# Ledger of designs, part 8: VH-VL binders against Chromophore lyase CpcT/CpeT (cpcT)

Target 1, 201 residues: Chromophore lyase CpcT/CpeT (cpcT), of Paulinella chromatophora (Freshwater filose amoeba) (b1x536)
Amino acid sequence: MSASLSQLVHQLSARFNNQQQAFDNPPLYAHIVVNCRPLVHLLPGSLLIEQSYAMDPLKPYRIRVLRAQTRDEKLIIFSYSLSDEQKYWGSVYEPERMLKIEEKDLQAIEGCNYIVRKKNSNFIGEVEPGCRCLVDRKGVTTYIVSKFELTNKGEMRTLDRGHNPVTHEQLWGSLGGVFEFNRTTDFSKEIPYDWIEEWKK

## First folded at step 20 (VH-VL; from j4 with light chain N92D H94L)

Design i7
Fold by ESMFold2, last read:
Structure i7 (fold): chain C 201 residues (1-201), chain A 120 residues (1-120), chain B 106 residues (1-106)
Amino acid sequence: as target 1 above (201 residues)
Amino acid sequence: QVQLVQSGSELKKPGASVKVSCKASGYTFTSYDMNWVRQAPGQGLEWMGWINPRTGDTTYAQGFTGRFVFSLDTSVSTAYLQISSLKAEDTAVYYCARGFYGGYYEFDYWGQGTLVTVSS
Amino acid sequence: DIQLTQSPSFLSASVGDRVTITCRASQGIDYYLAWYQQKPGKAPKLLIYYASRLQSGVPSRFSGSGSGTEFTLTISSLQPEDFATYYCQQYDNLPTFGGGTKVEIK
């Protein structure tokens, strides 16, 4: 499982965008950039993720810390929020600012971890069961259903939907609205060798 | 709305071939994989395999690796199941069903089914 | 291949009854289990996936539970439209279906 964990972190450590999809479908898909970059000073598998509209890259609509680990022989991506998020906006473009993020700034987000499987050399993932990953959207609380596929060719597909926690009715997210990203920048060479050593133990 | 519309029923003689179509609408055809499921009269469901519209790669369940062929025409958002050298035991309803990645996710939308009857 | 055994293969129940259907996997499949409802002459309809997540548009009287090798579909108060055959399906590996459970009116 250490080889699959290392591969997962390497393939996640990248910048992705959906430019082809957005330009081919302008009213349907916003042009989004996803940056996912190693936090080399934190625990092994830690990645800063910033999701932004391409027109406003320094104001991400979501900033999180991910931590990919093997737990009980399963690949899991743990999700953390940051205390004082706005302080760190745009840090994925500035490694020295990323170094200012400390373990004490991370707050686990209950119910929002991803369970990951490797199938046919691709990684597929889904937010953990229990319908506990809650977000408020326009004053209405929803739980998130989120799926992804990540290929070894740098392709990433994601599907996000929000559901009513009581009725399970889908309240937002297209039934066929899969975002299709391609890798544009590789950050995997920034992964510390001691993370790889730790995973072999 | 997502919709999978299959071709009409078929009556065939043993030894013939049939090609069942499954036309998708309401989503980006290449974003989901297409699975095929068989149900013999009065019997349960049997997964046959899937085709990936992004790569053209196929996976066939054990027992379906010979006479059964999946294909696609992405220009018309259509998946196909071809069965050659038809036998009486191939009499069944054939369903298409979409999955996010192969058969490693739930089948959230199904076609209405196509009855293929093989009779002398 | 992962075999799924449903129990019972049939049951007879009245409108308003609470019914429970079980699905046992031949090996651990984590939470990768879906339930489908099929009425005569119709395609299967997804009810529950990921063991316990209710599909959008499915009535809340349906619920799923379980993990690993043992899974349960529950209908809290059976309605006339719920008389159908129910199938479990695993997707931890290449998919397989259970043998089905026919729910009939008593």
Scores: ipSAE 0.767, ipTM 0.907, lowest interface PAE 1.3, mean pLDDT 92
Fold by ESMFold2, fold request of step 21:
Structure i7 (fold): chain C 201 residues (1-201), chain A 120 residues (1-120), chain B 106 residues (1-106)
Amino acid sequence: as target 1 above (201 residues)
Amino acid sequence: QVQLVQSGSELKKPGASVKVSCKASGYTFTSYDMNWVRQAPGQGLEWMGWINPRTGDTTYAQGFTGRFVFSLDTSVSTAYLQISSLKAEDTAVYYCARGFYGGYYEFDYWGQGTLVTVSS
Amino acid sequence: DIQLTQSPSFLSASVGDRVTITCRASQGIDYYLAWYQQKPGKAPKLLIYYASRLQSGVPSRFSGSGSGTEFTLTISSLQPEDFATYYCQQYDNLPTFGGGTKVEIK
């Protein structure tokens, strides 16, 4: 399990881009960049994630702190929001700004953690049960159903859908709208050695 | 809308072969893995395995590692199940069903099923 | 293989009844369980996945519960169109299905 946690964090620590998919399928897929980079001064497994349209990389539509950990023999990615999010937009490109993020700036987002399984050398994940990961989109509150696969070759596929919390009807997200990313920049060398040592305990 | 449309029923003699097709539409074919499920007359559902259209990798359930072959033609968004050396016990309805990653996720869409009858 | 045992194998109930179907796994499968409805001559239809998450388009009278080794599908108010066979399926490991529960309307 500690070896799987280290592998998960290594494989997450990257920039991902769906350029091939977006260019091959206009206008079906937006061109998205996902940056996921170690927050080396925070608790082990902490990653800053910024998701942006490629045309507007310094204005992410989502910025979060993730923390990958083992809990009760399961791999879990904990999700945190940042106080005053806009202050940190683009920090994933500026390590000095990333260092300004402190533990006190993190607020756990209830119901939005990912449960992760390792299958056939790949990681697959899904937002935790309970239908409590709420997001407002286009004036409507929905709960998120989110799945991902991360291969040992740096390929990442994601599927996100929003559902009505009462009726469970899907309100957004296409039925076949799986985003397909490739790893374009490797940040795994930035992972602190002491994180790896802590995971062995 | 997502659809999986399978080829028509087949009547075969023992020893013959059959190839069942499953044509996908309404989504990007390579975004989901294709599973196959068997249902013998009056019986329950039996998972047979899957094929990954991104890699071509297959996984076969125990009991399906010999005469059963999964394949794809991504140019026409179609998955295939080939059964060789047919036996009377192969008489069943065969379903295709998609999953996000193999059979490690729920099957949200199914083909209508293809009846294969092996007799006499 | 993870074996799933459904109970009962057959039941008969009246319109409006609350119906429960149980699925027991031979080992812990966390929340990785789905329920399917199959009407005669038709393909299975996904009702519930992740133990309790209702599939879009499925009537709210259907609900799922459980984790680990014990799971339940509940139909809160049985309707005539609910005559079908119901299957549980685990996907914690290579998939297996339960033996099915045939529901008949009195």
Scores: ipSAE 0.775, ipTM 0.911, lowest interface PAE 1.3, mean pLDDT 92
Fold by OpenDDE, last read:
Structure i7 (fold): chain C 201 residues (1-201), chain A 120 residues (1-120), chain B 106 residues (1-106)
Amino acid sequence: as target 1 above (201 residues)
Amino acid sequence: QVQLVQSGSELKKPGASVKVSCKASGYTFTSYDMNWVRQAPGQGLEWMGWINPRTGDTTYAQGFTGRFVFSLDTSVSTAYLQISSLKAEDTAVYYCARGFYGGYYEFDYWGQGTLVTVSS
Amino acid sequence: DIQLTQSPSFLSASVGDRVTITCRASQGIDYYLAWYQQKPGKAPKLLIYYASRLQSGVPSRFSGSGSGTEFTLTISSLQPEDFATYYCQQYDNLPTFGGGTKVEIK
């Protein structure tokens, strides 16, 4: 499990881009860049994740801190929001800015953690059960249904949907289906040795 | 709208082969994996395996190796199930069903099913 | 393989009734369970996934609960269109289905 945790964090620690998908089918897929970069000064498994449109990478439409951990023999990616998050926009492109993030700035987002499984050398995950991962988008509250796959080839697939908390009807999500990202930059080398040692225990 | 449309019913003799098609529309075909599920007359659902339209990788359930072959034609967003050396016990309705990653997620959309009857 | 046992296999009920179907797994499957509805001559339809999430478009009278080895599908008020066979499916490991529960008109 510890080895899997280490592997998970290594594979997550990257910049992902769906450029090919977006170029092949612009009407169905926006060009998205996902940055998951280790927050080396925080607890092991901490990653700053920024999701941005490729045209404006310094203005993420989503910024979170993810923390991959093992709990009860399960791989879990805990999700945190950042207090005054705007001050950290684009930090993934300026590591020195990431250092300004402190543990106290992290706020756990109830119901938004990912439960991760390793299947066939790939990691797959989904937002934890229930309809508790609430998010407001353009004044509309939805709960998030999110799935992902990390392949051993460095690819990432994601499927994000927003559903009405009452009716459960899908209110937003990609029309084409799954976003398919390729790994374009490796940040895994930034993973602190101390983290790795911790995971070997 | 997402649709999986399968080929029509088949009547075959023992020893023959059949190839069932499942044409996907309303979504990017390669975005999801395609599962196959068998249902013998009056019986329950039985998962046969899945194929990854992106890589062509296949996984077959126990009991569905050898004579059962999954294939693809991504140019027409179609998955195929071929059964060779048909036996009477292969008589069943065969469904294709979409899954996010193989059989490790729910099947959210299904084809209408294809009845394959094997009779002398 | 993980075996799923549904109970009951057959259930007679009337319109308006509260219906409960149980699915038990031979081992813990966490929340990786789905429920499907199948009507005669039709393909299965996803109702519930991840144990308790209602599939979009499915009436709210359907609900799922449970975790680990015991799961329940509930129809709060049975409607005429709900007479069908229901299957549970686990996808913690390679997927397997329960034997089904046929809900018939009393």
Scores: ipSAE 0.922, ipTM 0.959, lowest interface PAE 0.5, mean pLDDT 96
Fold by ESMFold2, fold request of step 21:
Parts: C-alpha cells; structure tokens; sequence
Structure i7 (fold): chain C 201 residues (1-201), chain A 120 residues (1-120), chain B 106 residues (1-106)
C-alpha cells in the first residue's frame, strides 16, 4: 500500500478549480479554487488545504490540514482544524507562512476522516461512517456526507451534502451536487524524499 | 428531483434483440455512473455492470461480456442496454441505477424497471 | 466474488414487532454494505448505506449496524407498509446482492 499512499499524496498536491463547470452553469455552481499543498516540515503526508471562491482566493471558506496515511492496510486521510485558522488564510500561496504551522496548532476533527480506496487507477474517498462529521450551516447542525474521485489526469469530482443528525433528511447540497475540478498547478515536486522513504518502512 | 425513467415492457422471440432505455433527469447526467441490474422472475437482484458517462468506459460483470452492450446518448441524458440473440433465460426485469463511481458506491436512485419477456 | 448470505429467507411478524435481518459476507467488506427494500412490482429502494447511514426520506424505525462480515437491518416497530423483500448489497468490490428476506405481516 506504500506505492498507493505516495501516489495519493502526489495527486492531492495540486491546485484545482472548476472554472469550466462554473462558466457553463453559473446559477448552479460557484467558481471555486482548491489548493492542497505539502506541509514539508510536519509529519509525512501532511497537506494544507484551502477552499475559496475564485473571486476571493485569500479568504478561504474552509482551511484544514489533511494527513494521508496507511492505517491497518487502509488508506485514510485524517482531517485537522487549525487553532486560530484565520491567521493562516492564504498561506498556500506563501510557503514561508506555511512553515509557521506547527503540530500543536492541529486539532483532530472527530468523525471527519476520509476512507480512501484505489479503484481502476483512480482514488475514491468518503467521510468515515457514523454520521459524526458535524458542520453548522444555515443555522442548523448537520452531519456531512462527502465523497470524492481523483484521477491521475488531474480530474477531481466532489459531492458534499448535509443531513439532519436525527432524521437523516438532506438539509443542504447544491442542485447539481457534484463539483468537477481540473488541476491547474502541480505541487507534487515539493513532497520531501524522506516522506517516501518513511512510507517504505 | 432525481428520476430515472425506463422504456416500456417488451415481448420478444428468441434470437431477436432489444434495446432498453433509461432517461435521467434532475441531475447532471455525466456526474454519476449508470449501473444495470437484472432480476429474473421470482429471483433476487443481479448486478450486470456499469457505464461511465464521462469517459464512455464500460465494465461488465462476469457472464455479461457477450450479448449485453451498454451505451449512452449524453445529448438526451439517456443510457441504453442492448441485448442481442435473446434467449428464454433473458426473461427478466432490467433496472438502471446510478452510482457515484461505478458500483463502488450505493445505488441511491433506480429506474422503475423494464420487463423483457422472451418466449417462443 | 464476495458472497452475501441473508437470514432469515422468510419472516412473518405482527405490526409493532421488532424485526432483525442479518447479512453475512464471505470476507471482510469494512462498512461497504447497503440495504434495499423492494415491494411487489416496484424497483428496489435504498434504505441504509455505509452499513448504518439512513438514506434521506427513510423512516427512522429503520436502522443498520455491523462491520466487517456481519451486518443487521432492524425495523424497530413493524408497520403494515413494511411488507416487502429486503436485500443487502456489498460494494467493497464489484457489487453482489444477498438472496433477500421476505417480510410478511400476519
């Protein structure tokens, strides 16, 4: 599974946007940029992810640290929030600011890890079971159902829905549902060689 | 709301062919893969395979690699199942069902089914 | 292929009863299991996926549990409208379905 973990981190280490989808469907899809970039000074597999509207790239609506690992023969992406996250907005564009993120700033987000499978040379993932990944949206607490597909050609599809934790009714999610991203910048050359060596053990 | 509407029932003779349609609405057709599932009379469900509308790639379950062909017309958001050289054993209800990626995710919406009857 | 064995194949119960249906996989499938309800003459309807996640619009009397090789579907208080056949389906690999459990209300 070490080869698949390295491939997953390489393919995640990129900037993506859905510009074609947004231009073709302006009422249905916001124009979004996703940056996912190695945090080379942290534990192997650590990536800073910022998700923003294209018109306001320095004010992400979501900033997290991801950590891709093999655990019990399974690919898992652990999700972490950042203490004082606004301090780090835009850091994916400024590597010197990324270096200021420390392990002590990371807080594990209960129930929000992604379980990843490799199928037909693509990675597919979904938030772990248990309906425990809670997010507040539009004044209500929901659990997130989140899926993705990532190809080695730089294509990424994502689906996010919010559900009532008691009734399981869907409370939010876009009309079309699935966001379709393409890679525009490659950050995989920033992956440290010692991460690859550590994964071989 | 997401809906999959299939073509009507068919009565065929052995040796003929049939083409079942599955028209999607309420979502972006290319965002989900289309699966086909067979149910013979009085029997359970049997997965037949899927087609990926983004690439055109098909995957067929073992036993369905010959006379069964999946295809698409994205301009009308429709998936097709064609069965050639029909045999009596092909008598079944055929369902379309969507999945996020092939059959590696749950089937959240199904067509109403198309009964194909093959008799002499 | 991953084989799924459902138990029981047939079940008769009264309105208000608690009903439990089991599904056993021939190998570990983690949480990649769905449950479907099929009423006579109708398409299957998704009830539960990812072993325990209730599909939107499904009554809360339905619940799912399990992981690995052993899974259950529970109906906490059987209603007349729950007369149907229930199928489990794994999607850890190429999909397979269980043989079904027919539930009849006395």
Amino acid sequence: as target 1 above (201 residues)
Amino acid sequence: QVQLVQSGSELKKPGASVKVSCKASGYTFTSYDMNWVRQAPGQGLEWMGWINPRTGDTTYAQGFTGRFVFSLDTSVSTAYLQISSLKAEDTAVYYCARGFYGGYYEFDYWGQGTLVTVSS
Amino acid sequence: DIQLTQSPSFLSASVGDRVTITCRASQGIDYYLAWYQQKPGKAPKLLIYYASRLQSGVPSRFSGSGSGTEFTLTISSLQPEDFATYYCQQYDNLPTFGGGTKVEIK
Scores: ipSAE 0.778, ipTM 0.909, lowest interface PAE 1.3, mean pLDDT 92

Design i7
Fold by ESMFold2, look of step 20:
Structure i7 (fold): chain C 201 residues (1-201), chain A 120 residues (1-120), chain B 106 residues (1-106)
Amino acid sequence: as target 1 above (201 residues)
Amino acid sequence: QVQLVQSGSELKKPGASVKVSCKASGYTFTSYDMNWVRQAPGQGLEWMGWINPRTGDTTYAQGFTGRFVFSLDTSVSTAYLQISSLKAEDTAVYYCARGFYGGYYEFDYWGQGTLVTVSS
Amino acid sequence: DIQLTQSPSFLSASVGDRVTITCRASQGIDYYLAWYQQKPGKAPKLLIYYASRLQSGVPSRFSGSGSGTEFTLTISSLQPEDFATYYCQQYDNLPTFGGGTKVEIK
């Protein structure tokens, strides 16, 4: 399992871009950049993730901290929000600003963790059961159903949907709205060796 | 509005071949994998395998590794199941069903089914 | 292969009854279980996935529970349109289906 956790963090540590999908399918897909980069000074498996439109990369529409761990022989990605998140926008491009993020700035987002499985050489993940990952959109609260696949060749597919917490009706997310990303920058060499050693214990 | 529309019923003799089509609409065809599921008359559901439209890779369930072939035509958003050397035991309804990654996720949309009857 | 055993295989019930169907897996499958409803001559319809997550458009009288090896589909107050055959399916590994539970009018 330690080998799978190390590989998961290596494969996540990248910049991803759906440029080919956006080019091949106008007007159906926005052009999105996802940056996911090790927070080397925090607990093992910590990654800063910023999601932005490609035309406005320094103003992410979502910024989070992820922490990949094994728990009870399972791969789990824990999700955290940041206090005062606008302060950290674009820090994924500036390592010195990333170092200013501290454990006290992280707030666990209950119900938003991903349970991850390795199938063949690919990772697939889905937000934990319980319908507890809540997001406000267009003035209404929804719970998120979220899936991803991360291939051994650096491709990433994501699907996100929002549902009414009472009726369970889908309120947002297109029926075929799977985003398809390619790996454009590799951050995996930044992973601290002591994380790898800790995972072997 | 996701829809999987399958070809019509077939009546065949033993030894013949059949090709069932499954045309997808209302979503990006290459975004989901296509699974095939068999249901013999009066029986339960049996997973046959899947094909990945992004790579062309296939996985076949143990009992389906010979005479059953999955294929695609992405230009018309269509998946195919071909069964060769038909046997009476192949009489069943054949469904296509989409999944996010192979058969490792739920099947949220199904075709209406294609009845294949094999008799002398 | 992971075997799924459904209980009961047949159930006779009246409108308004609470109906419970059980699915048992031959090994632990965490939460990777779905429930389908199938009416005669029709394709299966997804009701519940990830053990307990209700599919969009499915009435809230349907609920799922369980993890590991034991799972339950519950219909809190049976309606006329609920008379059908119900199947569980695991997707922790290569998928398999339960044998089905036919729910008929008492």
Scores: ipSAE 0.746, ipTM 0.901, lowest interface PAE 1.5, mean pLDDT 92
Fold by OpenDDE, fold request of step 21:
Structure i7 (fold): chain C 201 residues (1-201), chain A 120 residues (1-120), chain B 106 residues (1-106)
Amino acid sequence: as target 1 above (201 residues)
Amino acid sequence: QVQLVQSGSELKKPGASVKVSCKASGYTFTSYDMNWVRQAPGQGLEWMGWINPRTGDTTYAQGFTGRFVFSLDTSVSTAYLQISSLKAEDTAVYYCARGFYGGYYEFDYWGQGTLVTVSS
Amino acid sequence: DIQLTQSPSFLSASVGDRVTITCRASQGIDYYLAWYQQKPGKAPKLLIYYASRLQSGVPSRFSGSGSGTEFTLTISSLQPEDFATYYCQQYDNLPTFGGGTKVEIK
């Protein structure tokens, strides 16, 4: 599991882009950039993730801290929100700004952790069971259903849906279905040696 | 809006071949994997395997290797199941069903099924 | 392969009844369990996935619970259209289905 954890963090540590998908089907897919960059000064497995439209990469529509860990023999990516998150927007492009994030700035988001499996050399995951991962979009509260696949070739596929907490009807999500990203930048070399040593224990 | 439409019923003799089609619409065909499920008359559901429309990679369940072949025509958003050297025991309804990643997620949409009858 | 055992195989009930179907796995499958409804001559329809999440469009009278090796599908108040065969499916490993539970009119 420790080896898998290390591998997971390495594969997540990257910039992803769905440019090809957006180009092929502009009406169905927005051009999105996902940055997942190690927070080297925080606990092992900590990654800053920013999701933004390609036209405005410094204004993410979603910013979180993810922390990949093993618990109860499972790979889990814990999700955290950031206090006063706007001051960290675009920090994935400025590592020195990322250093300003402290553990105290992280707030665990209940029900929003990802349970991860390794299948056929790929990592697949889904937001943990239940309907507890709540998010407000345009004043409407939904619970998130989110799946992802991280291939051993550096590709990432994501499927995000918002559902009504009462009726469970889908309220938002791409019409085409799955966002398909390619790795454009590798941040895995930034993973601290201390993390790797910790995972070997 | 998502639909999987399969080809019509087939009546074949033992030793013949059959090719069942599953045409997808209402979503990006290559975004999901396609599973095949068999159901013999009066029996339960049997997962046969899946095909990845992005790569063409296939995974076959035990018991469904050799005579069973998955294929694709992405230009028409269609998956195919070919069964060769048909046997009477192959008589069943065959379903296509989409999944996010192979058979490691739920099958949220199914074709209407294709009855294949093998009889002398 | 992971074997799923459904119980009961047959269930007679009346409209308005609370119906409970159990699915037991031969080994732990965490929450990777789905429930399907199938009517005669029709394809299976997804009801519940990830053990407890209701598929969009499915009536709220359906619910799923459980984890590990024991799972339950509950219909709080059986409706006429609910008479059908129900299957559980695990997808922790290569997918397998339970033997099915036929819910019949009493």
Scores: ipSAE 0.923, ipTM 0.959, lowest interface PAE 0.5, mean pLDDT 96
Fold by OpenDDE, look of step 20:
Structure i7 (fold): chain C 201 residues (1-201), chain A 120 residues (1-120), chain B 106 residues (1-106)
Amino acid sequence: as target 1 above (201 residues)
Amino acid sequence: QVQLVQSGSELKKPGASVKVSCKASGYTFTSYDMNWVRQAPGQGLEWMGWINPRTGDTTYAQGFTGRFVFSLDTSVSTAYLQISSLKAEDTAVYYCARGFYGGYYEFDYWGQGTLVTVSS
Amino acid sequence: DIQLTQSPSFLSASVGDRVTITCRASQGIDYYLAWYQQKPGKAPKLLIYYASRLQSGVPSRFSGSGSGTEFTLTISSLQPEDFATYYCQQYDNLPTFGGGTKVEIK
């Protein structure tokens, strides 16, 4: 499990881009860049994740801190929001700015953790059971349904949807289906040695 | 809207072959895996395996190796199930069903099914 | 393989009844269980996934619960269109289905 955790964090630590998908089918897929970069000064498994439109990479539409850990013999990616998050927009491109993030700035988001499995050398995950991962979109509260696949070839597939908390109908999300990203930059070498040693215990 | 449309019913002799098609629409075909499920008359559902339209990789359930072959034509968003050396016990309705990653997630959309009857 | 045992195999009920179907797994499957509805001559329809999440378009009278090895599908108030066969399916490992539960009109 520790080896899997290390592998998961290594594979997550990257910049991803769905350029090819967006190019092939612009009406159905926006061009998205996902940056997931280790927060080396925080607890092991901490990653800053920014999701942006490729045309405006410094203004993410989503910014979170993820923390991959093992709990009860399961791989879990804990999700945190950032206090005053705009301060850190685009910081994935400026490591010095990321160092300004402190543990006290992290707030756990209830119901928004990912339960991760390793299947056929790939990591697959889904937001934890229940309908508790709430977000507001255009003044409407929805709960998040999210799946991902992370391959050992550097590919990432994601499916994010928002559902009505009462009717459970989908209110937003990709009409074409899954977003398909390719790894364009490797940040795994930034993973602190101390993290790796901790995971070997 | 997502749709999986399968080919029509088949009547075959023992020893013959059949090829069932499943045409997908309403989503990006290569973004989801295609599963196959068998249901003998009056019986329950049996998962047969899946094919990855992105890579072409296949996984077959135990008991569905050898005579059962999954294939694709991505240009027309179609998955195929070929059964060779047909036997009477192959008589069943065969379904295609979409899955996010093989059989490790739920099957959210199904074809209408294809009845294959094997009779002398 | 993981075996799923559904109970009961047959259930007679009336419109308006509260119906509960149980699915038991031979080993722990966490929350990786789905429920399907199948009517005669039709393909299965996904009702519940991840043990308790309602598929879009499914009436709220359907609900799922459970974890580990014991799961239940509940129809709070049975409607005429709900008479069908219901299957549970696990996807913690290679998929397997329960034997089904036929809900018949009393």
Scores: ipSAE 0.886, ipTM 0.949, lowest interface PAE 0.6, mean pLDDT 96
Fold by OpenDDE, fold request of step 21:
Formats: structure tokens, sequence, C-alpha cells
Structure i7 (fold): chain C 201 residues (1-201), chain A 120 residues (1-120), chain B 106 residues (1-106)
């Protein structure tokens, strides 16, 4: 499990881009850049994740802190929001800004953690059971259903949906289906040695 | 809007081959994996395996290796199931079903099924 | 392989009844359990996934619960269109289905 945790964090630590997908089908897929970069000064497994449109990479439409851990013999990616998150926008491109994030700035988002499995050398995950991961967008509250696949080839696939908390009808999500990202930059070398040693225990 | 439309019923003799098609629409065909499920008359559902439309990689369930072959034509968003050396016991309705990652997620959309009857 | 045992295999009920179907797994499958409805001559239809999430478009009278090895599908008030066969499916490992539960009109 420790080895899997280490591997998961290593594979997550990267910049991902769906440029080819967006190019092939612009009406169905926006051009998205996902940055997931280790927060080396925080607890092991901490990653800053920014999701941005490629045309405006410094203004993410989503910013979170993820923390991959083992809990009850399961791989879990805990999700945190950031207090006053706007001041950290684009910080994945400026690591010195990331250092300003402190543990106290992290707010756990109930129901928004990912349960991760390792299947066929790939990691797959989904937002934890229930309909508790709530988000407000343009005055509409939905719960998030999110799936991902992280391959050992450097590919990431994601499927995000928003559903009505009462009727469970899908309200938003890509029409084409799954976003397909390729790894463009590796941040795994930034993973602190102390983290790796901790995971070996 | 998502639809999986399968080919029509088939009547075959033992030893023959059959190829069932499953045409997808309403989504990007390569975004999801395609599963195949068998249902013998009056029986339950049996997962056969899946094919990855992105890579062509296949995974077959126990008991569905050898005579069962999954294939693709991505140009027409179609998955195929070929069964060779047909046996009477292969008589069943065959379904294609969409899944996010093979058989490790729920099957959210299904084809209407294709009845394959193997009779002398 | 993981075996799923559904109970009962057959269930007679009336419109308006509360119906509960159970699915038991031979080993722990966490929450990786789905429920399907199948009517004669039709393909299965996804009702519930991840043990308790209602598929979009499915009436709210359907609900799923459970974790580990015991799961239940509940229809709070049976409607005429609900007479069908219901299957549970696990996808913790390579997927397997339960034997099905046929809900018949009393």
Amino acid sequence: as target 1 above (201 residues)
Amino acid sequence: QVQLVQSGSELKKPGASVKVSCKASGYTFTSYDMNWVRQAPGQGLEWMGWINPRTGDTTYAQGFTGRFVFSLDTSVSTAYLQISSLKAEDTAVYYCARGFYGGYYEFDYWGQGTLVTVSS
Amino acid sequence: DIQLTQSPSFLSASVGDRVTITCRASQGIDYYLAWYQQKPGKAPKLLIYYASRLQSGVPSRFSGSGSGTEFTLTISSLQPEDFATYYCQQYDNLPTFGGGTKVEIK
C-alpha cells in the first residue's frame, strides 16, 4: 500500500494537457490544462491542483489541495479548499508562491474525497460514496460525480458531472464524455525525500 | 441521447460463426470502454469482457476466451463481437454496454441486445 | 470470482408496496455495487451505482444502500411499470452479476 501511495503521488505530480482532444473536437472539449504539483513544505502527499483553460492558465476555474494518503487499507485522495484561494491562482507556475500555503489555509471539503483503486497497474478513482460533494456554480447547487483514470503511461482520463441534489438529474458535464489528458511536465522529482521515506515505513 | 444500437437477430448452425455489431452514438466512442454481456434464455446476466476503443486492448472473462473475439471499427463508432465454432450453448442475447473503465465501473448504457440462436 | 446472491429470487407484490431486494457478496466489495432493472425482451437499465447513487432519469422511489457484503435495493412505492427483474452487479473486481430478482404482480 505504501508503494502504491508513492506511485500514485508520483504519477499525479505532473502537468496534464488535453490539447489533442480539444483540437480534434473543439465543440465537445475545451482545451484544459491540469497542474498537480507537490506542496513540499506540507504533510506528505500534499499536492496543489489547478485546472485552467489553456488560453488563461493563470486563472484556474478550480483550485484545490489534494492529499493522497492510506486510510483503512485504502488509497484516498483528500480534497481541500483554500482560504482566499484567488491569491494562489497560478502559483503552480511559481513554486515560491506555493510555499505561502499553510496547513491552516486548508479546509476539508466534506464528501469530496476520492477513493482510489489500483487496477491493471493503473489508478482509478471516484468521488466517495454519497451525494455530498456540493458545489455552487452560477447560483445552482449540484453534487459532483467525478471519475478518473491515471495510467502508467502518463495519461489521465477524467469524467466530471454535476447532478441535482434532489432529483439527481445531470445538470452539467461534457457532452462528448471523458476528458483525455497527456502528461506534458513531470513534477515528481519535486517530491521530498522525507515523504518517500515516510511511505516506506 | 447516448445510444448503442446492435445488429439484428442471428440464426446459425453449430460450427458456424457470427459477428454482432454495436454502433455507438451520442458520445465520443473512444471515451468509454465497451463491455459485452451474455444472457442465455431465461437466465441471468453474464459479463464476457471488454475492449478499449482507444488502444484496442481486450480483456476476456473466464470462459469467454478462444472462440470469442472483440473488435472495433472506430471510424464508424462500432464495436463487434465475433463468436466462432458456435455451439448450442451459445444461444443467448448478447448486449454491448458502455463503461468508464472496463468492468470496474457501472454500465450506464446498453444496446438493445442481439439474439443469437444456434440450432441444427 | 466474487459471487453475488440475491434474495429473494421471486417476489410478489402489489402496486404501492414497499419492496426490498437484497444482494449479498461472497467477499467485501466496499461500495462497488450497481443495480439494474430488466423488463422482458429489453436490455438492462442502470438504476443505482456506487451502492447508493441514483442514475439520472431514474425515479426517486428507487434507492440503494449498503456496503461491504450486504446491499439492498428499495422501491418505496411500487408502480405498475416496476414489475421486472432486478440484478445487482459488483465491480470491485472483474464484474459479476447476481442471479436476479423477479418482481411479479400479486
Scores: ipSAE 0.925, ipTM 0.960, lowest interface PAE 0.5, mean pLDDT 96

